# Miniprotein binders against Mucin-6 (MUC6): the designs that were tried, part 10

Target 1, 185 residues: Mucin-6 (MUC6), of Homo sapiens (Human) (q6w4x9r395to579)
Amino acid sequence: GHCSLEGGSFVTTFDARPYRFHGTCTYILLQSPQLPEDGALMAVYDKSGVSHSETSLVAVVYLSRQDKIVISQDEVVTNNGEAKWLPYKTRNITVFRQTSTHLQMATSFGLELVVQLRPIFQAYVTVGPQFRGQTRGLCGNFNGDTTDDFTTSMGIAEGTASLFVDSWRAGNCPAALERETDPCS
Key: E = the ipSAE of ESMFold2; O = the ipSAE of OpenDDE; V2 = 0.75 times the mean of E and O plus 0.25 times the DockQ between their complexes.

## First folded at step 9 (miniprotein)

Design V5 (from E5 with A4V E6K L9F E13R K35E E41K Y45E L48M K53Y L60E; at its last look DockQ between E and O 0.61; V2 from the best seeds 0.00; counts 0 for: pae E 9.4 > 1.5, pTM E .617 < .8)
Fold by OpenDDE base, look of step 9:
Structure V5 (fold): chain B 185 residues (1-185), chain A 81 residues (1-81)
Amino acid sequence: as target 1 above (185 residues)
Amino acid sequence: SPEVLKLIFKAFRLERKLEKLEELLKKLGDPELAEKIEELKEKIEKLMWKLLYKGDPELEEEIEKLLEEIKKLLEEARKLE
């Protein structure tokens, strides 16, 4: 399954359902029992301008009981607290520079993350087949059915992205705004 | 939020300071200080989760308190050298 966060406000789920939202919160991208140590992948969005539509991804966070990794455009902060120190390696996770503009987080448990730092901060999440039907968050449930991708944190399938996205907020933030997906983005 | 992210970074730095303190304490062999370090580790962990799930910028004060506590412990450890 491949989930992408592109163009600042576009998301494509593991089931390949595209949607767009504007929020300025931290959201759960991926939770799964397949992630060790209660791991979760999160996305941090912030305002990039003055209007409500000017929002962008500013960081990706992986958090578990053992590992804490924050990847932002300018910094990579890990358990050891050293920013921009790469490659970083733990028992199950390796973060390294893939290219001059791309970072990669490789894991031993079937999660891969590629982050484009510039010109636009974007993220690409890949999970192995063992995650099928066992994921939740903004990346969807990875069950091959796009119609139920907007399942809230409470297990309710929504028809629109607004309530879905808001349900996965990790913090006290304003409600997200839904917009039409731009095929040109 | 950006505020939360900033606080997360600060918390990570706290963890790093704590690790350094742990290393120092291992050399000194002070069990009392070691216990205090473990308590701090737990507090920091809880703080991290709160930051991510609550996104409360007021937690900065808690971070500062933890920082001061670490500094105090470090000072105590240095006295044992």
Scores: ipSAE 0.080, ipTM 0.506, lowest interface PAE 3.2, mean pLDDT 86
Fold by ESMFold2, look of step 9:
Structure V5 (fold): chain B 185 residues (1-185), chain A 81 residues (1-81)
Amino acid sequence: as target 1 above (185 residues)
Amino acid sequence: SPEVLKLIFKAFRLERKLEKLEELLKKLGDPELAEKIEELKEKIEKLMWKLLYKGDPELEEEIEKLLEEIKKLLEEARKLE
């Protein structure tokens, strides 16, 4: 399965459902029991344009009880707050430059992350077939059905991306009621 | 830049300071210092997990208080070298 974070604000789920959103927050992109040590993949978005309603992807974070890896728009790869020169390897994870513009995080547990650094920061998530039906977050549930990909953290299927995305927030975010925002779809 | 990301990097800097204190502990062999260091490690790890789900100003203040505690312990340990 493939999930993508493109154009600063666009997401395509593992079941190929596209949507867009704008928000200044950290969001849970992927959770799954297939990720070791309670692993999760998260996406960080921040303001990017001439208006306060425009946001774009600025970092991707992989967390588990053993790993705290941050890949940011500044091309910094850190583990536990230490900047790392590439290639960087742990027992289960290798981060390296795939091309002059792309970084890759490869793992032994079926998760692959490719990050495009230029011209715009984008991320591409690939998971093996063992993840089918066992994912949660902004990348959807990978069950082959796009109609329930907007399932919230409480297990409720929503009809709009905005409510779905807000349920997957992983940090304190500005209240939407104090500023006009573009709804995601 | 996102406030949460900034706080995450602050927390990682705190962990690096703690690692330096652990290096001094190995030289001094002080069991009371070792207990304090383990308590700080647990607090920082829990704080790091909360930062990934929350990024409020209270967590930033907590980080700064822990940083000051580690700085004091580092100064104390260096006097005993």
Scores: ipSAE 0.006, ipTM 0.298, lowest interface PAE 9.4, mean pLDDT 75
ESMFold2 (binder alone), look of step 9: mean pLDDT 74; pTM 0.625

Design V6 (from E5 with E6R E13K K35E E38K E41I Y45E K53L L60E I63F K65E; at its last look DockQ between E and O 0.46; V2 from the best seeds 0.00; counts 0 for: pae E 7.2 > 1.5, pTM E .560 < .8, SAP 73.955 > 70, end hemmed in, 1.2% free)
Fold by OpenDDE base, look of step 9:
Structure V6 (fold): chain B 185 residues (1-185), chain A 81 residues (1-81)
Amino acid sequence: as target 1 above (185 residues)
Amino acid sequence: SPEALRLILKAFKLERKLEKLEELLKKLGDPELAEKIKELIEKIEKLLWKLLLKGDPELEEEFEELLEEIKKLLEEARKLE
């Protein structure tokens, strides 16, 4: 399954459902029993302009009982401090520079993350087949059915992205705004 | 929240500095102060998780205050180096 966060406010779920939202919060991208130590992948969005529609991804965070990894545009921060010294390796996770503009987080448990740092901060999440039907968050449920991807944290299928996204907020944030997905943007 | 992220980044940087300080203090033969530093690290970690998951404004304020305290301590410690 492949989930992408592109163009600042576009998301494509593991089931390939595209949607767009504008929010300034931290959201759960991926939770799964397949992630060890209660692991979760989160996305941090912030304002990139003055209007409500000017929002962008600013960081990706992986958190578990054992690991704390924050990937932002300018730095990688871990339990050991600033990870300017790549590759960073600990237990089941390796973070390394893939290209001049891309970082990769590789894991032994079937999660892969590629982050494009420039010119636009974007993220690409890949999970193995063992995650099928066992994921939750903004990346969807990875069950091959796009119609139920907007399942809230409470297990309710929503018809709109805004309510779906809001249900996955981590913290106190304004409500997300939904916009039509434009594949050309 | 974006605010939480900012705090997280600051906290991680400070934790690393505190860890180094803890090690230094142990080498210098001040285990008591080293233990105090360790306690501060634990407090930061606890608050980090709460901030990230709950985004409680009150927790944010508490965290900011703690960070400021730590910064002051680090500045003082640097003068000893």
Scores: ipSAE 0.113, ipTM 0.517, lowest interface PAE 2.8, mean pLDDT 85
Fold by ESMFold2, look of step 9:
Structure V6 (fold): chain B 185 residues (1-185), chain A 81 residues (1-81)
Amino acid sequence: as target 1 above (185 residues)
Amino acid sequence: SPEALRLILKAFKLERKLEKLEELLKKLGDPELAEKIKELIEKIEKLLWKLLLKGDPELEEEFEELLEEIKKLLEEARKLE
């Protein structure tokens, strides 16, 4: 299965359901019992223009109890907190430069991530067949049925992408204007 | 937020430095200072998970205060005393 995160905050799920959202938060992209050590793949979105409707992907993060890998526009950071020259290898994960504009993270557990760094930061997630019906998050449930791909973290199928995406937020993401505004009382 | 991502990257770097120092202090026979460093590493990991998963701006300030504490401890350790 393929899941893509493309410019303008567009997402296509493992079941090929496209949607778009506008948010500035870290979201759970993929959770599955097929990922070792409680692994999760997350996507970080930030404001890309002057309005809230202009958001874009700025980083992809893989976290488990054993592996911590952050891929951003500027660098790859690993378990030991150092930016690494590529290729970088652990027991189960290899990160390498596929082309001058693309990085690849390959794993022994059926997860593959390809990141386009230029001209726009984009990500492409591929999972093996063992993941069928066993995924959760922004990439959907990979069960061959697009009608329930918007299943929230509470297990409720929603009709709108906005409610679905908000349910997969990893943390509290308040608006920047509320933190620095001087409102007239 | 981009600030939260910067803090996360900085935290990974500091964890590595603290682990090296912890090992060195155990070899040099200062296990009490090594234990303090181990406790700071655990605090960094907990805060990193909260910041990455929750994106809480209040945690960003708390994290920066922790980073300053770590900086002071690393400088103290280098002096040997």
Scores: ipSAE 0.013, ipTM 0.327, lowest interface PAE 7.2, mean pLDDT 74
ESMFold2 (binder alone), look of step 9: mean pLDDT 73; pTM 0.635

## First folded at step 10 (miniprotein)

Design C1 (from E5 with L18A L25A I37A E41K I44A L51A K65E A77I; at its last look DockQ between E and O 0.03; V2 from the best seeds 0.00; counts 0 for: pae O 8.7 > 1.5, pTM E .717 < .8, placed apart)
Fold by OpenDDE base, look of step 10:
Formats: sequence, structure tokens, C-alpha cells
Structure C1 (fold): chain B 185 residues (1-185), chain A 81 residues (1-81)
Amino acid sequence: as target 1 above (185 residues)
Amino acid sequence: SPEALELILKAFELERKAEKLEELAKKLGDPELAKKAEELKEKAYKLLWKALKKGDPELLEEIEELLEEIKKLLEEIRKLE
């Protein structure tokens, strides 16, 4: 399964359903029992301009009981708040520079993350087949059905992206907006 | 890492309690308290964001102080019920 966060506000789920939103919060991208130590992948969005529609991805966070790995738009990689030199390796996670513009987080448990740093901060999430039907969050449920990808954290299917996205907020943030904007924003 | 997770969990707790405070304030018809609760929620979110980004252990103290403030306010409300 492949999930992408592109263009600052566009998401494509594991089931290949595209949608867009504008929010300035931390959102759960991926939760799954297949992730060890209660792991979860999160995305941090912030304002990139003066309007509410000018939002962008600014960081990706992998959080577990053992690690808190943050990859920021300024190319800083931290674990548990401490800056790390690349390549950096933990027990089952390795973060390294793939190219001059791409970082990669490889894991031993079937999760891969590629982060494009420039010109737009973007993220690409890949999960193994063992995750099929066992994922939740903004990346969807990876069950081959696009019609139920907007399932909220409470298990309710939503028809719009805004309510779906809001259900996966990691904090008390403003409601997400569903507006069509320039993909270059 | 346990400490880092603790920071985040405490920040979530802070936000939840602030939300509860706001809810109760509205039920009591106290707009000033509701406004205060909203401010506390905003502070909680900022602390959470900082915890995620920086993981500074000093944030725990700030979170705990804010949590205590909310707890006191909640207790005051309970006394009125």
C-alpha cells in the first residue's frame, strides 16, 4: 500500500483515493496493530501563508513507546528531541539520506517512509501486505475499497474529507477546510 | 523515549481536561470561564506541538503547571454543582 502527502494539502490513501484538505494540526496518518510498541505515523501541518487555504506539511513524526522520530522540513531529524546525524539507526528503524532532496526511514516491520525535502515538503508512506485491512488514519484502511476510506477514528464513514480529517487530529486544532486550491500552494 | 511519550500523553490529558472545563463552563453559563478554557486549550496544543518537535523535558513542568491550573478550576466548578 502506498499513501502520499503531496502539494501541501493533497493526500492519496493506500487504496488510491485522492482528497485534499487545509488544516494546521497534527494528524494521525497511520495506526495499526502491525506497528510495534504502539507505533503511529503522524503528519504536522502548519500555515504556509496568510490565508486559511495556505497550509503545508512541515514535519512527519513516528511515535512509539520507544521512539519519537521527527523529520522536519528544515532537514532536521530528531529522536526523542535529540538531533541525530544520518544515517541514524535504532533497534528496528533506520533513517538515512536517499538523495540530496530525499530522506528515507526504513523499518524492519514493513513500514517505509520517503520524505521529499525540496522543492515541496512531501511524504510517501509504504506498508507491506501484512497491513492490508489493518490500517487507520488519513491514509485510510487499505482494504481495496475507496468508498470507505473516510472512516473516522470512531468507525463512522464520512462523505466529506473535512470531518474525516478532523477525526484524526492529535490535538485541539481548528477544523479542517475542504477547499480546492492551487496544488502549488 | 518513555519520557518523550509521557510529555505527549500529558499534553493530551491537558487538552482533554481543558475541553471538559470549557464544556462545564458553557453549561454553567459562564462565558468568562469558557474563554479561559479556550485559552488553556490553545496553550495545551502549543505545548503538544513543541513536545512533538523538540521533546524538551522542561516542557513537562509547563504542562504540569497548566494541568494543575485546570484541575483547580474544575474543582471550583464541582463545588458549585
Scores: ipSAE 0.014, ipTM 0.264, lowest interface PAE 8.7, mean pLDDT 88
Fold by ESMFold2, look of step 10:
Structure C1 (fold): chain B 185 residues (1-185), chain A 81 residues (1-81)
Amino acid sequence: as target 1 above (185 residues)
Amino acid sequence: SPEALELILKAFELERKAEKLEELAKKLGDPELAKKAEELKEKAYKLLWKALKKGDPELLEEIEELLEEIKKLLEEIRKLE
């Protein structure tokens, strides 16, 4: 399965359902029992212009009990220290420069992450077939059915992206709907 | 740079230094210092998770205070070498 985070907060789920949202928060992108040690993949969004409706991806975070990896445009930070030179390898994870514009995080547990650094910071998540029907978060549930890909953290299937995305916020962040209706010019 | 990313990076630094403190305490053969380092690792992990969930810049003060405590303990170990 493939999930993508592109451009101005565009997402395409593992079941190929596209959506867009506006928000400045850290969101749960992928959770699954297939990720070891309570692993989760997260996406960090921040404002990218004067308007609150202009947001973009600024970092991707993999967090588990054994591995902590942050990838941003200018920096890769791991729980073994800042990585100046790639490749960077742990028991289960290798982070390396795939091309002059792309980094890759490859794992032994079926998760692969490709990050485009230029011209725009974007991310592409690939999971193996063992993840089918066993994912949660902004990338959807990977069950082959797009009608329930907007399933919230409470298990409710929503018809709009904004309610779905809001449910996957990590922490006490402003709701995505507030940013769509910003009263300031 | 965004405040949320800075908070997350500071929390990672805290966990990294707590891990180093634990490893050095074990090398010294000091079980009480190793236990304190383990407690600091648990505090650091909880703060990291709070930082990810809350996104609240106010957590930075708590993280920096704990980071200072760990740095001072690491300097004391360096003195004993």
Scores: ipSAE 0.064, ipTM 0.441, lowest interface PAE 4.8, mean pLDDT 78
ESMFold2 (binder alone), look of step 10: mean pLDDT 80; pTM 0.749

Design C2 (from E5 with L25A I37A E41K L51A K65E A77V; at its last look DockQ between E and O 0.01; V2 from the best seeds 0.00; counts 0 for: pae E 13.3 > 1.5, pTM E .570 < .8, placed apart)
Fold by OpenDDE base, look of step 10:
Structure C2 (fold): chain B 185 residues (1-185), chain A 81 residues (1-81)
Amino acid sequence: as target 1 above (185 residues)
Amino acid sequence: SPEALELILKAFELERKLEKLEELAKKLGDPELAKKAEELKEKIYKLLWKALKKGDPELLEEIEELLEEIKKLLEEVRKLE
């Protein structure tokens, strides 16, 4: 399964459903029992301009009981708040520079993350087949059905992206908007 | 994947060795050797990227073979030191 965060406000789920939102919060991209130690992948969005529609991805976070790995738009990689030099390796996670503009997080448990740093901060999430039907978050449920991708954290299927996205907030933030204009793209 | 991670780690090891080789080459005044080492590093990571992106097991095998070849080359260079 492939999930992408592109153009500042565009998301394509594992089931290849595209949608757009504008929010300035941390959102859960991926939760799964297949991730060890209660692992979760999160996306941090912030304002990129003056309007509510000017939002963009600014960081990606992998959080587990053991690690809090943050890859930020300024190319800083931290684990548990400490800056780390690349390549950086934990027990089952390796973060390294793939190219001058791309960082990669490789894992031993079927999760791969590629982060494009420039010109737009973007993220690409890949999960193995073992994750099929066992994912939740903004990246969807990876079950081959696009119609149920907007399933909230409470298990309710939504028809619009706003309520779906809001349900996956990791903190107290303003509600997400579904505007088509994104000058940060 | 576990296999992919292992290959990446091996690639990093080789990269470090190649970096040392580059440094040595510079000290010895052999720019061609330094360039070759750099090219090899680029090749390794390019292949790894392709393998990881496509999830092609056959490509992973090719990468493994390449890594072994590079290791042998590095060993030969060490003998010249």
Scores: ipSAE 0.000, ipTM 0.216, lowest interface PAE 12.0, mean pLDDT 84
Fold by ESMFold2, look of step 10:
Structure C2 (fold): chain B 185 residues (1-185), chain A 81 residues (1-81)
Amino acid sequence: as target 1 above (185 residues)
Amino acid sequence: SPEALELILKAFELERKLEKLEELAKKLGDPELAKKAEELKEKIYKLLWKALKKGDPELLEEIEELLEEIKKLLEEVRKLE
């Protein structure tokens, strides 16, 4: 299954449902029981560009009880807050430079993340078939049905991307953009 | 910092458990339980806001206390099913 974060504000789910949003927050991109140690993949967005209402992807974070790996647009990779030279390896995770413009995080548990650093910071998430029907977050539920890809953190299918995206905030992000988000969820 | 992201992860866990509590309150039609759930959401919201704004690791203990309160309430309510 493939999920992409492109152009700063565009998302395509595992079931190929595209949408766009703006918000200054950290969001849950992917959760699944297939990720060890309560793992989650998160996306960090911040203000960018000409307009104060426009936001772009600035980092991708893999977080579990064992690992906290941050890949940021400034091309610095950290593990639990410490910058790492690449290639970097744990027992289950390897982070390496794939090309001059791309980094890759490969895992033994079926998650793969490819990050394009230039010209625009973009991310591509790939999960193995064991994840089918067992994902949650901004990348959707991976069940082959695009009509319920906007399923909130409470399990409610929404008709708009903004309510769906807001439900997947990893914490409170007040003063979010009124156009696309609501404070206090 | 690593501590701030740990707080965010713990807070997300609390939010998921509160969703279960809200679901149970809706299923049982219990206005007192719904009020309690709303009060717990307000407490978590305030703690998450402090953690995100300050990155204060001491807030982890407060979050753990709320998690235990929610777990106890969820277990009590599920016995009514």
Scores: ipSAE 0.000, ipTM 0.140, lowest interface PAE 13.3, mean pLDDT 73
ESMFold2 (binder alone), look of step 10: mean pLDDT 75; pTM 0.647

Design C3 (from E5 with K17A L33A I37V E41K I44V L51I A77V; at its last look DockQ between E and O 0.03; V2 from the best seeds 0.00; counts 0 for: pae E 6.9 > 1.5, pTM E .549 < .8, placed apart)
Fold by ESMFold2, look of step 10:
Structure C3 (fold): chain B 185 residues (1-185), chain A 81 residues (1-81)
Amino acid sequence: as target 1 above (185 residues)
Amino acid sequence: SPEALELILKAFELERALEKLEELLKKLGDPEAAKKVEELKEKVYKLLWKILKKGDPELLEEIEKLLEEIKKLLEEVRKLE
């Protein structure tokens, strides 16, 4: 399965459902029981111009109980704090520079992330077949059915991208309601 | 957004300090201290998720308190080497 984050906040889900949104928040991109140690992949969006509709991806974050990795246009920051030099390797994850414009995070658990740094910061998420029907977040549920790819954090299928995206907010944006995505509750 | 990234990076600093403490305590073979470290790791993990979920500026004070607690404990353990 392939999920992409391109251009000015355009997303294509694992089931190939395209949508766009405009927001300046951290969003949960992918959660799954197939990610070890309660792992999650998140996307950070910020204003990229003067108009409200000019927002873009500025960072991707992988978080688990063992691994904390931030990839932004300027740097890769890890839980050892020395993100300036690549490659970076843990037991199950390797982050390395594929080209002068692309970074790759490869894993042993079926997740691959490719980040384009230039000309525009973009991200491409690939998951193995064991993830089918077991994903949630902005990349959808990977069940082969685009009609329910906009499933919110509460398990409700929505008809619009904005309600779907708002339900997956995390990080530095005020929440209207308490989130159910706390992995320790 | 920049403030949210700063909070995340601070939480990573906490986890880095805690990993150093865990390594030192394994050398000492103290099961009571190891249990304390596991409790601190769970607190830091929950705090990181609170930061990611809310991005609440009030969490900065909680981060700084935990950071100071872990650094003091790390200094005490290093004296026992």
Scores: ipSAE 0.013, ipTM 0.358, lowest interface PAE 6.9, mean pLDDT 74
Fold by OpenDDE base, look of step 10:
Structure C3 (fold): chain B 185 residues (1-185), chain A 81 residues (1-81)
Amino acid sequence: as target 1 above (185 residues)
Amino acid sequence: SPEALELILKAFELERALEKLEELLKKLGDPEAAKKVEELKEKVYKLLWKILKKGDPELLEEIEKLLEEIKKLLEEVRKLE
């Protein structure tokens, strides 16, 4: 399964459902029992301009019982708040520079993350087949059905992206907005 | 850390319930109760942000207390339905 966060406000789920939103919170991107140590992948969005429609991804966070790995748009990688030199390796996670503009987080448990730093901070999540039907969050449920990707944290299927996204927010922030915007913006 | 993550995930579940509770209280004409719920929600999420950003385990107890208070309020409202 491949999930992408692109263009500042666009998401494509594991089931290949595209949607857009504008929000400025931290959101659960991927949660699954297949992630060890209660792991979860989160996406941090913030304002990138003066309008409510000017939002962008600014960091990706992998949180588990043992690690809190943050990859930020300024190319700083931290674990549990401490800056780490690349390549950085824990027991089952390795973060390294793939190219001058790309960082990669490789794992031993079927999760791969590629982060494009420039010109737009973007993220690409890949999960193995063992994750099928067992994922939750903004990346959807990876069950081959796009119609139920907007399932909230409470297990309710929503018809709009904004309500779906809001259910996965981890902070106090304004409600997400679903707007048609230029994919290049 | 395990407890912190669990509480964060539980907060997601409570978010929808809190929003519903607030709406119900407004409809029932109890703006004071609704305001209280909103204040509690704000406090919980501020603490959550602190945990996410700083990883301060001492905040967990405060979050737990606030979450329990919210749960009690939800139960009280459900009894009125």
Scores: ipSAE 0.019, ipTM 0.413, lowest interface PAE 5.9, mean pLDDT 84
ESMFold2 (binder alone), look of step 10: mean pLDDT 76; pTM 0.678

Design D1 (at its last look DockQ between E and O 0.08; V2 from the best seeds 0.00; counts 0 for: pae O 8.0 > 1.5, pTM E .544 < .8, other shape alone 2.644 > 2.5, unsure alone 64.856 < 70, placed apart)
Fold by ESMFold2, look of step 10:
Structure D1 (fold): chain B 185 residues (1-185), chain A 80 residues (1-80)
Amino acid sequence: as target 1 above (185 residues)
Amino acid sequence: SPEALELILKAFELERKAEELGDPELKEAVYKLLWIALKKGDPELLEAIELLLEAIKKGDPELKEKIEKLAEKVKELEEK
């Protein structure tokens, strides 16, 4: 399955459902029992211009009991706030420069993340078939049915991306209803 | 950086300190606290993490006691 986070805050789920949102928060991108040590993938969005309608991805975070990895345009930061020289390896994860503009995080548990650093910070998430029907978050539930990909953290299928995205916020950030939000714009 | 990213990075530092203290149960408690704070958006939990981080920077001799109080608070919040 493939999920993408592309410029202009566009997202395409594992079930190929596209949407757009305009938020400045950290969001749960992917949770699954297939990720070891209660792992989760998160996406960090911030303003990219003078209005809330201009937001962009600024970092991707992989977080588990064992592994703590932040990938941003400037650095890869792990377990103590220290920027790491690439390639960076653990027993299950390798982060390396794929090209002059792309980084890759490869794992032994069926998750692959490719991050485009330039010209626009973008992310591409690939998960193996063992994840089918076992994902939650902004990348959807990977069940082959696009009609319920906007399922909130409370398990409610919503008709708008904004309510769905808002339910996956992490931390203390304003609800999307306080911003210009139009998933189709 | 957004507040949640700052919280995550502060939690990384606190987990490292728990490991230096040789207290794996505290490391687990910090991880649970992080998720409770992320899920609830609770400013009180963010403040608690920041206070412990400050105690780490100062070499506070009462650091372990403060960490134990945090672990008790995490257990209380998980029950709600």
Scores: ipSAE 0.366, ipTM 0.656, lowest interface PAE 2.7, mean pLDDT 77
Fold by OpenDDE base, look of step 10:
Structure D1 (fold): chain B 185 residues (1-185), chain A 80 residues (1-80)
Amino acid sequence: as target 1 above (185 residues)
Amino acid sequence: SPEALELILKAFELERKAEELGDPELKEAVYKLLWIALKKGDPELLEAIELLLEAIKKGDPELKEKIEKLAEKVKELEEK
């Protein structure tokens, strides 16, 4: 399954459902029992302009009981708040520079993350087949059905992206704005 | 698990609250406590942290030191 965060405010789920939102919070991208030690992948969005519609991805965070790996738009990689030199390796996670503009986080448990640093900070999440039907968050549920991707943290299927996205906030942040447009448009 | 996710979300909320206080040393102390709480899966510790943050917000400067001491104590307990 492939999930993408592109163009500052566009998301394509594992089931290939595209949607757009504007928010300035941290959101759960991926939570799954297949991630060890209560692991979760999160996305940090912030304002990129003066208007509410000017928001962008500024960091990606992998959080578990052992690690908090942050990849930020300024190319700083931290674990548990400490800056790390690349390549950086933990027990089951490796972060390294893939290209001059791309960083990659590889894992031993079927999660891969590629982060494009420039010109737009973007992220690409790949999960193995063992994750099928066992994912939740902004990347969807990876069950091959796009119609139920907007399932909230409480297990309720929503018709709009805004309520769906808001349910996966990792803090007390303002409500997200919705614009359901094709990222390719 | 849903329970694990709830703990994570709560921790992030508390991190944000700590950041709002504008004290980098306090933030670091809270961060340490939160990680211990997450590692242990202890919601009660998270609640204690929240109460401490609220007390600090109300203007108890001594709580900063108390939090730091608590973090060290909990860390010691974790290492045993």
Scores: ipSAE 0.015, ipTM 0.239, lowest interface PAE 8.0, mean pLDDT 88
ESMFold2 (binder alone), look of step 10: mean pLDDT 65; pTM 0.473

